# Designs tried in a protein design chat: VH-VL binders against Apolipoprotein N-acyltransferase (lnt). Part 11

Target 1, 229 residues: Apolipoprotein N-acyltransferase (lnt), of Prochlorococcus marinus subsp. pastoris (q7v0g7r236to464)
Amino acid sequence: WQTNMPTREKTNFKNQFINDKLISAQKIALSNDAKLLITPEGTLNNNFNLNFKSKIRMLAGGFRNSKNGLRSSLLGYQIGDKTYSSFIDKHRLVPLGEKIPGFLNIFSRGLSAVGGIQPGSDSRFFKWKFTQPLAIAICYEITDGFKIRNAVKSGAELIISAANLDPYPRKLHYQFLSLARVRSIENKKDNIIISNTGPSGLISEEGKIIKLFDPNTEQNDVVNPNFSI

## First folded at step 1 (VH-VL)

Design e12 (framework fv_falbikitug)
Fold by ESMFold2-Fast, scan of step 1:
Structure e12 (fold): chain C 229 residues (1-229), chain A 124 residues (1-124), chain B 113 residues (1-113)
Amino acid sequence: as target 1 above (229 residues)
Amino acid sequence: QVQLQESGGGLVKPGGSLRLSCAASGFTFSDAWMHWVRQAPGKGLEWVGQIYSKTEGGTTYYAESVKGRFTISRDDSKNTLYLQMNSLKTEDTAVYYCTTDHLGYESTGWFDPWGQGTMVTVSS
Amino acid sequence: DIVMTQTPLSSPVTLGQPASISCRSSQSLVHSYGNTYLNWLQQRPGQPPRLLIYKISNRFSGVPDRFSGSGAGTDFTLKISRVEAEDVGVYYCMQATDFPPYTFGQGTKLEIK
């Protein structure tokens, strides 16, 4: 699901609106025989709860409260869940080796503007019951090839790259897409990219763009990745 | 005392239109997911389509056999479900039932109750 | 779409004897945490369908103990331990796992010999 929703705090959507959109998105996903619905980073508000039981497995970008403060996360919903039953928290990237100063500095400004978000575990391996394990990259985490590679070594069969790139210049969107392609090539795994306004789509294990959604539009469409092993 | 009652069936020529109604009572209709299911004479059951609750925006979904020709709608102030049937074909001849799988805020995954049905005959 | 196939299509039975109806799905009906959305409906002559059994084996309210459901994955059975005259009708299995769409078996007609 490419949501195309405003992300600035002055245009925050009410939880009821998000629930209505999720019901529509799940219905469309099911009508297209989708097995998993993925939303962009930060799609759900803090303290968000579904007003219905999920009809499909879902990975939703959102926030969760922990003893160590607010976390930005991908929240896992199994079929039948009203609240998330699994999660993977966004990790604060500390650059090692090669630097990409401009890219990293721009993301740092965005994090400062949001405020209050605490880093989570540096593991990008996500395993939930009755599903294939996944390698997860939330926004700038796509720059850390070492962590994604470790998730694949741990058994991840697919890479999921979720982002909200609205606060950043258009050239950063292209850099994000290029990095997602590199991650697919180096790990020999398909990569599903999902962003609020784009880029969104499917990248093959060869780094080929199989499908790319129209940017700056709401898109509810299915992609069919190949699971390796 | 949950009850559903269909009406509006009748004889119509191929290519014609007909609107069916389903009156609901005994439950909070605005929270319910509603379905249309049909049964051709002497044949089995076929799901036609559904409409989500008011709180969920009233999103509709249809079987491929009727998509583009049938429209499901609801009027929560009247506790009534509708099926607008356009471009009717002889194979649309059936008893049409309304039912629900969602009397609370979540789907049960089974259909109960059912209305008594209303007969639609598409013939020249 | 998930295809539901019933056998037999016609079942003549003697009053007081048992009856059994089988239902097969083209795909597994198992969903999250082991829930299986396989239901059985009864339709008496001239009446609308009514729910008998939900999620494989759970009897719906008001359904007599003589009805029981069993099965797993893709293979399911509805049993009537002692057929009564009022049990005459058509029995359908249905799935709600591929929601939407919902799909039904072709029906099994139960008749008294």
Scores: ipSAE 0.000, ipTM 0.403, lowest interface PAE 19.8, mean pLDDT 75

Design e2 (framework fv_falbikitug)
Fold by ESMFold2-Fast, scan of step 1:
Structure e2 (fold): chain C 229 residues (1-229), chain A 123 residues (1-123), chain B 113 residues (1-113)
Amino acid sequence: as target 1 above (229 residues)
Amino acid sequence: QVQLQESGGGLVKPGGSLRLSCAASGFTFSDAWMHWVRQAPGKGLEWVGQIKSKTEGGTTYYAESVKGRFTISRDDSKNTLYLQMNSLKTEDTAVYYCTTEGYYDSSGYFDYWGQGTMVTVSS
Amino acid sequence: DIVMTQTPLSSPVTLGQPASISCRSSQSLVYSSGNTYLNWLQQRPGQPPRLLIYKISNRFSGVPDRFSGSGAGTDFTLKISRVEAEDVGVYYCMQATHWPPYTFGQGTKLEIK
């Protein structure tokens, strides 16, 4: 689900509207025989709850509270869930004092601007009930080839890249897409990319763009990776 | 129908304080992002500040001209928005409007406005 | 802060004739999504502001089709195809792309000759 909900508009976004859009997105996904609905990074607001029981398995970008502070996460919903039953938290990429390449510097600045969001575990391996394991990259985590490779070595069969790139220059959108393709090639695994306004789509294990969603449009469409859910 | 009604305006001496209220009806107030906008007599519009819904964190932002002196708050149980004005200056003399900023398709613009309440700061 | 500049500041127009108001922003109002948050407000004498046009060219509910908006980037125009007596008042452009703060133009007073 490419939501095409601009960051500016999202600032005024009401939880009821997000619930209504999720109901619509799940209906469309089910009518197309989809088995999993994926949303971009940060789609759900802090303290968000579904006002309905999920009708499809869903990985939703959002926030969760932990005893160590607020976490940016992909939240896993099973069929019947009103609250997430699984999660994987975003992890910090670059420590202070190291030379930061231009690309990584932008992500580091973004993390600093959102100082209230705490980093999670550095493992990108996501074990989820009733599915094959996934390798998860949330935004800048796609730059960490070592951690994504470790997730695949641990048994992940598909790479999921979820982002919200609206705050970043167009050059970084292109670099994000390029890095996603490199991860697919080096791991020989398909990569589903989902971001708020793009890029979104499916990249094959050989780095080919199988499907790319039209940028800056709301699009709820099915992609068929080499993966069993 | 959406209705917003401001109250609490009046005459205040420089350095004084005043609290404005905005009573809302016809929509789910608890979900609304609310703004204060003012207009000095015979002058244009100036944004004063905003408050998000409590479910979205209730964060506030202010124009530099009022930062540190004005505080925006809300009481969702009473469907009421407040503007607490302290250390008032003659430059704060204006009609104060409360406004709503709407849902996804109406986000980024002020769709509904109150009738305004006049605040006069003079000796 | 984004500076919004309107021209003219006063526009006397003959009833039934067209009117045009320009608005210029100090920086591009295109957001990363491709949306442009430029809006037009109308304020009739003694009344609160009323939303006319949002995101350059979209008419708000209840606004007559004689009102139209156009433009891109930094240059925007509000047009009234046939001015009616009820159209007297002050028109403001505003931007919501770069906030805080939200900023407004100085206003254009429309008067019937």
Scores: ipSAE 0.000, ipTM 0.428, lowest interface PAE 16.4, mean pLDDT 74

Design e3 (framework fv_falbikitug)
Fold by ESMFold2-Fast, scan of step 1:
Structure e3 (fold): chain C 229 residues (1-229), chain A 124 residues (1-124), chain B 113 residues (1-113)
Amino acid sequence: as target 1 above (229 residues)
Amino acid sequence: QVQLQESGGGLVKPGGSLRLSCAASGFTFSNYWMHWVRQAPGKGLEWVGQIKSETDGGTTYYAESVKGRFTISRDDSKNTLYLQMNSLKTEDTAVYYCTTDWELEGSYDAFDIWGQGTMVTVSS
Amino acid sequence: DIVMTQTPLSSPVTLGQPASISCRSSQSLVHSEGNTYLNWLQQRPGQPPRLLIYKISNRFSGVPDRFSGSGAGTDFTLKISRVEAEDVGVYYCMQATYFPLYTFGQGTKLEIK
């Protein structure tokens, strides 16, 4: 689900808005026989709880609290869940106030909007009983080919790239898409991309764009990736 | 009572075939990922392969030593797991166990329910 | 492949005395979600393996409190505070962090002297 959601809302209103959108997205997914719903990075607010029991397996970009600080994560929801039951935390954080390589400098501007984020494990391998093992890239983690390759060597059958590129220039959106294609080619794995305003779609193991969503629109659509064992 | 019971082992010549069964009772078999693990006489444990639940795609994975020769399948209507073993080699001689991969506190990968094992002997 | 190395391979112990078994992995066993999937199994003579400890230190149902696990990253220990006759058998560490690669240590035989 490419969300194309408003940028500025009060937390209480935004949580209600997100719940309503998730109910709609899950109904659309189920009507199209989808088995998994994936949302962009940062879709769910900190301390978010569903107002309903999830009707489909879902991997949702969001935030979670830990004793040592706030984590940016991809959160796993099983059918029947109101709160996430699994997660993988974003690892690649750029130190604030440091000189940063040009490409990464643009990403760090977005990170500074969310205070207190702590890095998680550097493993990009996500083993979840209810899906194929996945290689996960949250936003600019797609630039780290070594970590994605390690996830594939650990058994990942599919790459998922979740991002929120809304605060960044259009040129960076194209660079993100190009990097996602390179990761697919390097690992001979399909890549599902999901971003708030785009790019979103499916890239084949040979780097071909199989499907691309219309940018800057809210779009619920089904993609059928090829899994290789 | 929660139980797994293997059957189908025996003596077979090199190049032969056997099919092992693992009957599950006392739990909802269809919700579990299942594994085969073997143990050669006097040796340690070796993972053979696994099969996911049908909900998770029923995908199978194998150790390199058996890939292309062994096939894992399941029949949830019969609560039974199978291991089809082809082109058997003397190094496949072992007790074969089936075991579960279930969720413990939101995390998976505890081999918590084990069968009694069935002996497969590959010799001339 | 992830290699699991156990020491000692054989441990004679006097009844009522403590025993300790070490396990070392060739790579960190910390999964991306922050959990470490290091488990300990017990195999009594002529019996199938039995889950003893999961995720480093969590005792499985029915396991006596004299069994404890500890460690982090690549270095792990199983400890028995007061060995009893029923503890005779082979103990295996295993890693389940790297799916679909599941690997076991070579085993440690606990014997009463």
Scores: ipSAE 0.000, ipTM 0.469, lowest interface PAE 15.2, mean pLDDT 76

Design e4 (framework fv_falbikitug)
Fold by ESMFold2-Fast, scan of step 1:
Structure e4 (fold): chain C 229 residues (1-229), chain A 125 residues (1-125), chain B 113 residues (1-113)
Amino acid sequence: as target 1 above (229 residues)
Amino acid sequence: QVQLQESGGGLVKPGGSLRLSCAASGFTFSNAWMHWVRQAPGKGLEWVGQIKSKTYGGTTYYAESVKGRFTISRDDSKNTLYLQMNSLKTEDTAVYYCTTDFGEYYGSGSPMDVWGQGTMVTVSS
Amino acid sequence: DIVMTQTPLSSPVTLGQPASISCRSSQSLVHSDGNTYLNWLQQRPGQPPRLLIYEISNRFSGVPDRFSGSGAGTDFTLKISRVEAEDVGVYYCMQATQWPPLTFGQGTKLEIK
């Protein structure tokens, strides 16, 4: 689901709107025999609960509160869940005092702009009970080839790249797509990309763009990677 | 992409029986709650009944006007919904539609997302 | 059973003009889960019904934005901001809050005058 939503919405309106859109997105996913619904980074507000039971496995970008502060995460919903039952937290924040390539510095400024996001575990390996394992990259983490390779070595069969690139220049969107292609090639795995305004789509294990969503549009569409989950 | 196709309608005498089928394609039928809805010639829509997915118990519900005469069933291996109609009455004359309910399993709701083309059942002497 | 009452039953409209259809339920349609299961269906002549709007105000996939739904509790409205020729047909409101049975309004015939 490419959401094409404004990033700054009032919480009550956004929560109602998101619930309505998720119901629509799940209906479209089920009507097309999709096994998994994926949303962009930051789609759900913190403390968000579905006002319905999820009918499909879903990885939704959102936030969660922990004892050490707010985490940016992909939240895992099993069929029947109203609240996420699993998660993978965004780990890779730009290190203070380290040399940072210019374009990566934009990501660190964006994190500051969205509030006090804290890092989670550095593992990019995600496995639900009854599903094949996934390698997860949330925005900046697409630059860390070593961590993605470790997830694939641990058994991940598909790479999922979730982002919200709306606050960033168009050049960074192209760089994100380019890095996603490199990750697919080096790991011999398909890569599903999902972001708020684009790019979104499917990249093959050879780095070919199989499908791209129309940028700056709300779009629900199905992609078929070379594995089922 | 998502399609429903009804079949099995026809002309039948009062007291007779018919079995309608609804062939589903383009979605995971086993996850869907399904409805039968009918429409008498020149009249409005009337809900006939519903069957839930196996995950939600496969339970069936019927309108009072058809209870004891109609039976809804499904064969998930064939992606097919059925309506067995017994003891047919002239007032059962209608176009019968099958419909889906993909996203409303979280409550007693039922949006009827997708509809088939319908099959005409005529009960006449 | 919840009774659904639509007004008007027949609505002649000039092309390009707005149309409005009201639906009243005999009981509140707010479900115990907090949702209101009020849907609008469109049936063009000789065609099966199609879902236009679900849960009061949410447009179904492929439905033009000239269709909008509003309301709460027992009073609901479907609006067409600019009627096109293809909009001719019968419109039904439907409730799924209290079931069985699911119940429909009587239908409103939208006609071009």
Scores: ipSAE 0.000, ipTM 0.396, lowest interface PAE 19.9, mean pLDDT 74

Design e5 (framework fv_falbikitug)
Fold by ESMFold2-Fast, scan of step 1:
Structure e5 (fold): chain C 229 residues (1-229), chain A 128 residues (1-128), chain B 113 residues (1-113)
Amino acid sequence: as target 1 above (229 residues)
Amino acid sequence: QVQLQESGGGLVKPGGSLRLSCAASGFTFSDYWMHWVRQAPGKGLEWVGQIKSKTEGGTTYYAESVKGRFTISRDDSKNTLYLQMNSLKTEDTAVYYCTRDYDFWSGPLEYYYGMDVWGQGTMVTVSS
Amino acid sequence: DIVMTQTPLSSPVTLGQPASISCRSSQSLVHSSGNTYLNWLQQRPGQPPRLLIYKISNRFSGVPDRFSGSGAGTDFTLKISRVEAEDVGVYYCMQATQYPPLTFGQGTKLEIK
């Protein structure tokens, strides 16, 4: 689900609005026989709970409270869940000295946009009981080829790239798409990308764009990735 | 309030056709799976078939005894469920009920009860 | 298809006395979710069926607490602790663990002596 909810305007929405949108997204996904619903980074507000039981397996971008502070995460919902039953937390990209490219710097600064966000595990491997193992990249994590490669080495069969690029210039959206393609090529894995305003779609293991959503539109659509050993 | 009402039953000769309707009111019909269940005079309940909700593609399933002869359909704009019966046999003589399953959001995992609302039934008699 | 078998087929009972109906399935009704979709329906004379109990033991809204369900796997029981005149009718067990097809027991007629 490409949400097309600008970051500033989204902060004014109540949890009921998000619940209503998720209901619509799940209805559309199921009517098209989808097996997994994926949302962009930061789709769910802090302390969010579904007011219905999930009817489809879902990976939703959102926030999670831990003892050591707020975490930005992809939250895993199994069929029947009202609260997430699995998660993978966003980790901080650590710059190497003063030699960081400017575009990497803007992504690392983005982690502090919501005060109190703490870094999570640096592993990008996500294993869920009823889905194929996944390599997860949340926003700037797509720039960390080593961590994504390690997830693939651990058995991940598909790369999922979730982002909220609304705060960034359109030129960086193209850079993000290019990096997602490079990750697919170097790991020989399909990559599903999902972003608030785009880019969103499916990239093949050869770096070919198989499907691309219209940017700056709300769009629910189905993509069929190939899983490879 | 929440109601289902069947119509269209009657007397038909073997080999004939008949269409039953089930009018729904008081709930969001398009979100519910719907069933047809029949009951021969003095006999037990027999499941005839089902149709999934609009959100789940409206897929239909049938009991083996009616497969190829009966067709279930729905018109969500009219809140109406249909059963088209062709090539009727004397063994099809029964009261036909429509019932709703759970809605898409209530879910089967915790609150599944299915068939919580039934119509009054409509009698179909297949006789010479 | 899962075959549902009820015993007894006819149960005459005195008002205020308990009644018990058994239901056996040809296969386990435990679904992959861990739930058992075994339901009980009541049909009073001349009326459509009414849901009494769902998932073995849960009473549907408005059903009196004198009705209770129990069981596991393939063996299930419906009990009425104190039969009242309004309880006369036919009782059916049904399974929704494996469908299509959804299957019903043959019914148990509860009669007042």
Scores: ipSAE 0.000, ipTM 0.432, lowest interface PAE 15.5, mean pLDDT 76

Design e6 (framework fv_falbikitug)
Fold by ESMFold2-Fast, scan of step 1:
Structure e6 (fold): chain C 229 residues (1-229), chain A 124 residues (1-124), chain B 113 residues (1-113)
Amino acid sequence: as target 1 above (229 residues)
Amino acid sequence: QVQLQESGGGLVKPGGSLRLSCAASGFTFSNAYMHWVRQAPGKGLEWVGQIKSDTEGGTTYYAESVKGRFTISRDDSKNTLYLQMNSLKTEDTAVYYCTTGLEYSSDWYPFDYWGQGTMVTVSS
Amino acid sequence: DIVMTQTPLSSPVTLGQPASISCRSSQSLVYSEGNTYLNWLQQRPGQPPRLLIYKISNRFSGVPDRFSGSGAGTDFTLKISRVEAEDVGVYYCMQGTHFPPYTFGQGTKLEIK
């Protein structure tokens, strides 16, 4: 590798930057009496560890190198953790005989660009200590109503929809929001939406938007993405 | 509510073959990593092998002591795990346990649920 | 293969007293992402093993809080704050970091009196 910054130094810089952002995000969350901080999909780089003890429960989008391959995940941090203590891995949508609709293909392509990601379980049920059981949809998994319904049948009381929508056209950002609303209505569960560069907010079990941050309609610079609930 | 029940054990002569089965219920079998672990009488635990879920490619892994002689397979339509044991040796005498590694526990805590075990005795 | 060494191999204990079991690995069990795949299993007489602790210090579902795990790198400890009659059995540490294979300690037999 031929750059002005050797690999080790470059990784240290990125890790420092992410840590500084997370410290700021946790301070903001705590100042607003938040109980949980959720970050967008892919926020943490591979092999990331906090250089501080978490002060709030956090679900951070990121990557984990398991012994069985690279996974895209939501990583659970309890108060006091420096490394994640729980996780739920993204499952890639795999076509069985029929062509994937173009809409779903776009989401699949974006994640595949990261390279080497292995699919995890297709279960969207996440039983996390000190939190109500959750139904997790990472990016295009929100399009799979059957798997979200199965998580709710297994006991999930809240839906969390996390995405990195940066690779996708603005039109798909609103499709993501619309699908999240449909999932809330059909399961009669609230839905927390966290998306990078797209809409983020809270949707009621009736599909009503309770709180929404939409960077496409904001006219001022966003100093810090809305990571908190 | 997770239940695992092994069967197929018994007495076999050196060089013989046996097929063990493990009937699973109470969880989504097709999503689970499955393992065989054995325990010789009065001795400790020895991992025999693993088979991944279909979503992880269904890959199998074996301990060196059994590689080439034992084959792990699964039938997700019947919620059943199998261990085909060939060219059995007296050193293979043990209670064989079927155990799970559910997807969320596969890397952190394999062997999260266990069956009652089935005894395999290899003797002349 | 990673060698897991437990001490003691036999631990007589009085009911209500604390017990401690040590486990040492021949190599560091820290995986590349920072997690340590060191787990503890319990096997009661005549029963199959059951998972107690995973990733050094996390209690598995249904495990009483009198059980705790600690350690780092190559040196790990399982502690029982107040031993109860149901705790009698053999305790195994195991590693999953250097897979394959999974490897186990020799086992520590916890006995009353």
Scores: ipSAE 0.000, ipTM 0.462, lowest interface PAE 14.0, mean pLDDT 76

Design e7 (framework fv_falbikitug)
Fold by ESMFold2-Fast, scan of step 1:
Structure e7 (fold): chain C 229 residues (1-229), chain A 126 residues (1-126), chain B 113 residues (1-113)
Amino acid sequence: as target 1 above (229 residues)
Amino acid sequence: QVQLQESGGGLVKPGGSLRLSCAASGFTFSSAWMHWVRQAPGKGLEWVGQIKSKSEGGTTYYAESVKGRFTISRDDSKNTLYLQMNSLKTEDTAVYYCTTDSPYDILTGEDYFDYWGQGTMVTVSS
Amino acid sequence: DIVMTQTPLSSPVTLGQPASISCRSSQSLLHSSGDTYLNWLQQRPGQPPRLLIYKISNRFSGVPDRFSGSGAGTDFTLKISRVEAEDVGVYYCMQATEWPPYTFGQGTKLEIK
């Protein structure tokens, strides 16, 4: 689901609106025989709960509270869930004494500025109940080829790249798409990209763009990677 | 299309009471958070209080200066917001505005004060 | 309570010239959600306030692109690239990061010279 709703325009008090949109998105997904619904980074508000039982498996960008503070995550919902039953947290990029590229500094600066969001595990391997394993990249994590490669070595069969690139310049959107293609080629795995305003689509294991959503539009669409859910 | 219309203002003596109404149209009032904001003559804006939608608990919040004296309520069947003002003081003299986030613009949320009424004048004087 | 301070309090401007209004908060307006709830309102003479800009830099529906907002943390700016006659009025910044209460700046009066 490409939401086309810039995060900066949402408030933490629009939970009913998000619930209504999720009901609509799940109905559209089910009518198209989709097996998994994926949303961009930060789609759900802090402390968000579904006011209905999920009718489809869903990976939703959102937040979770832990004993060390608020974490930005992809939240896994099974059929029947009202609250997430699985998660993978975004981790903070830590340079090991080396100079990092300028565009990575932009992502790192943004994460540092958020306050209250804590880094999670830096493993990008996600083995979800009753599904094939996934390699997950949330926003700037797509720049870390080593961690994505380790997830694929551990058995991940598909790469999922979820982002909210709305606050960043258009040049970074193109760089994000290019990096997603490189990750697919390096690992010989398809990559599903989902972002709030774009880019969103499907990249093949040879780095070919199979499908690309129209940028800056709300779009519910189905993609069929070389992957079984 | 969204319209807010305040009424009920007037001249009242210190210690008196007054009830303001805000008639809403052009949006789904029952789902909207509503605020009262006031402006003393020639002065700036001061938030008075708010009421959440009934689906979100209908909770009310007030500025410290009016807490215990003012009560906010709503009647969703009449699309009307109310402000009951008791124990009025001269410093309560102001134009009172009602304001809300419109459910039409799903990209904006509560906290924005996106639509405002024209205001109603309350004068507290002897 | 977060205190909002605007400068200048009065801004005489010649038609067609740019105008700039500053707003400073007593503490950071960055919310734990990652959003900064700083908004700008315009109040023309004899009219109610109108939302101009929300969350620092986003123009509300119908607001001309000559209005722009910028800033972060505690320092924010509203700019009008070329002032027109209808821009006369009082401009307020407000915060919705920490509530209750919501708080407003003192207002900046924009007037044509």
Scores: ipSAE 0.000, ipTM 0.402, lowest interface PAE 20.0, mean pLDDT 73

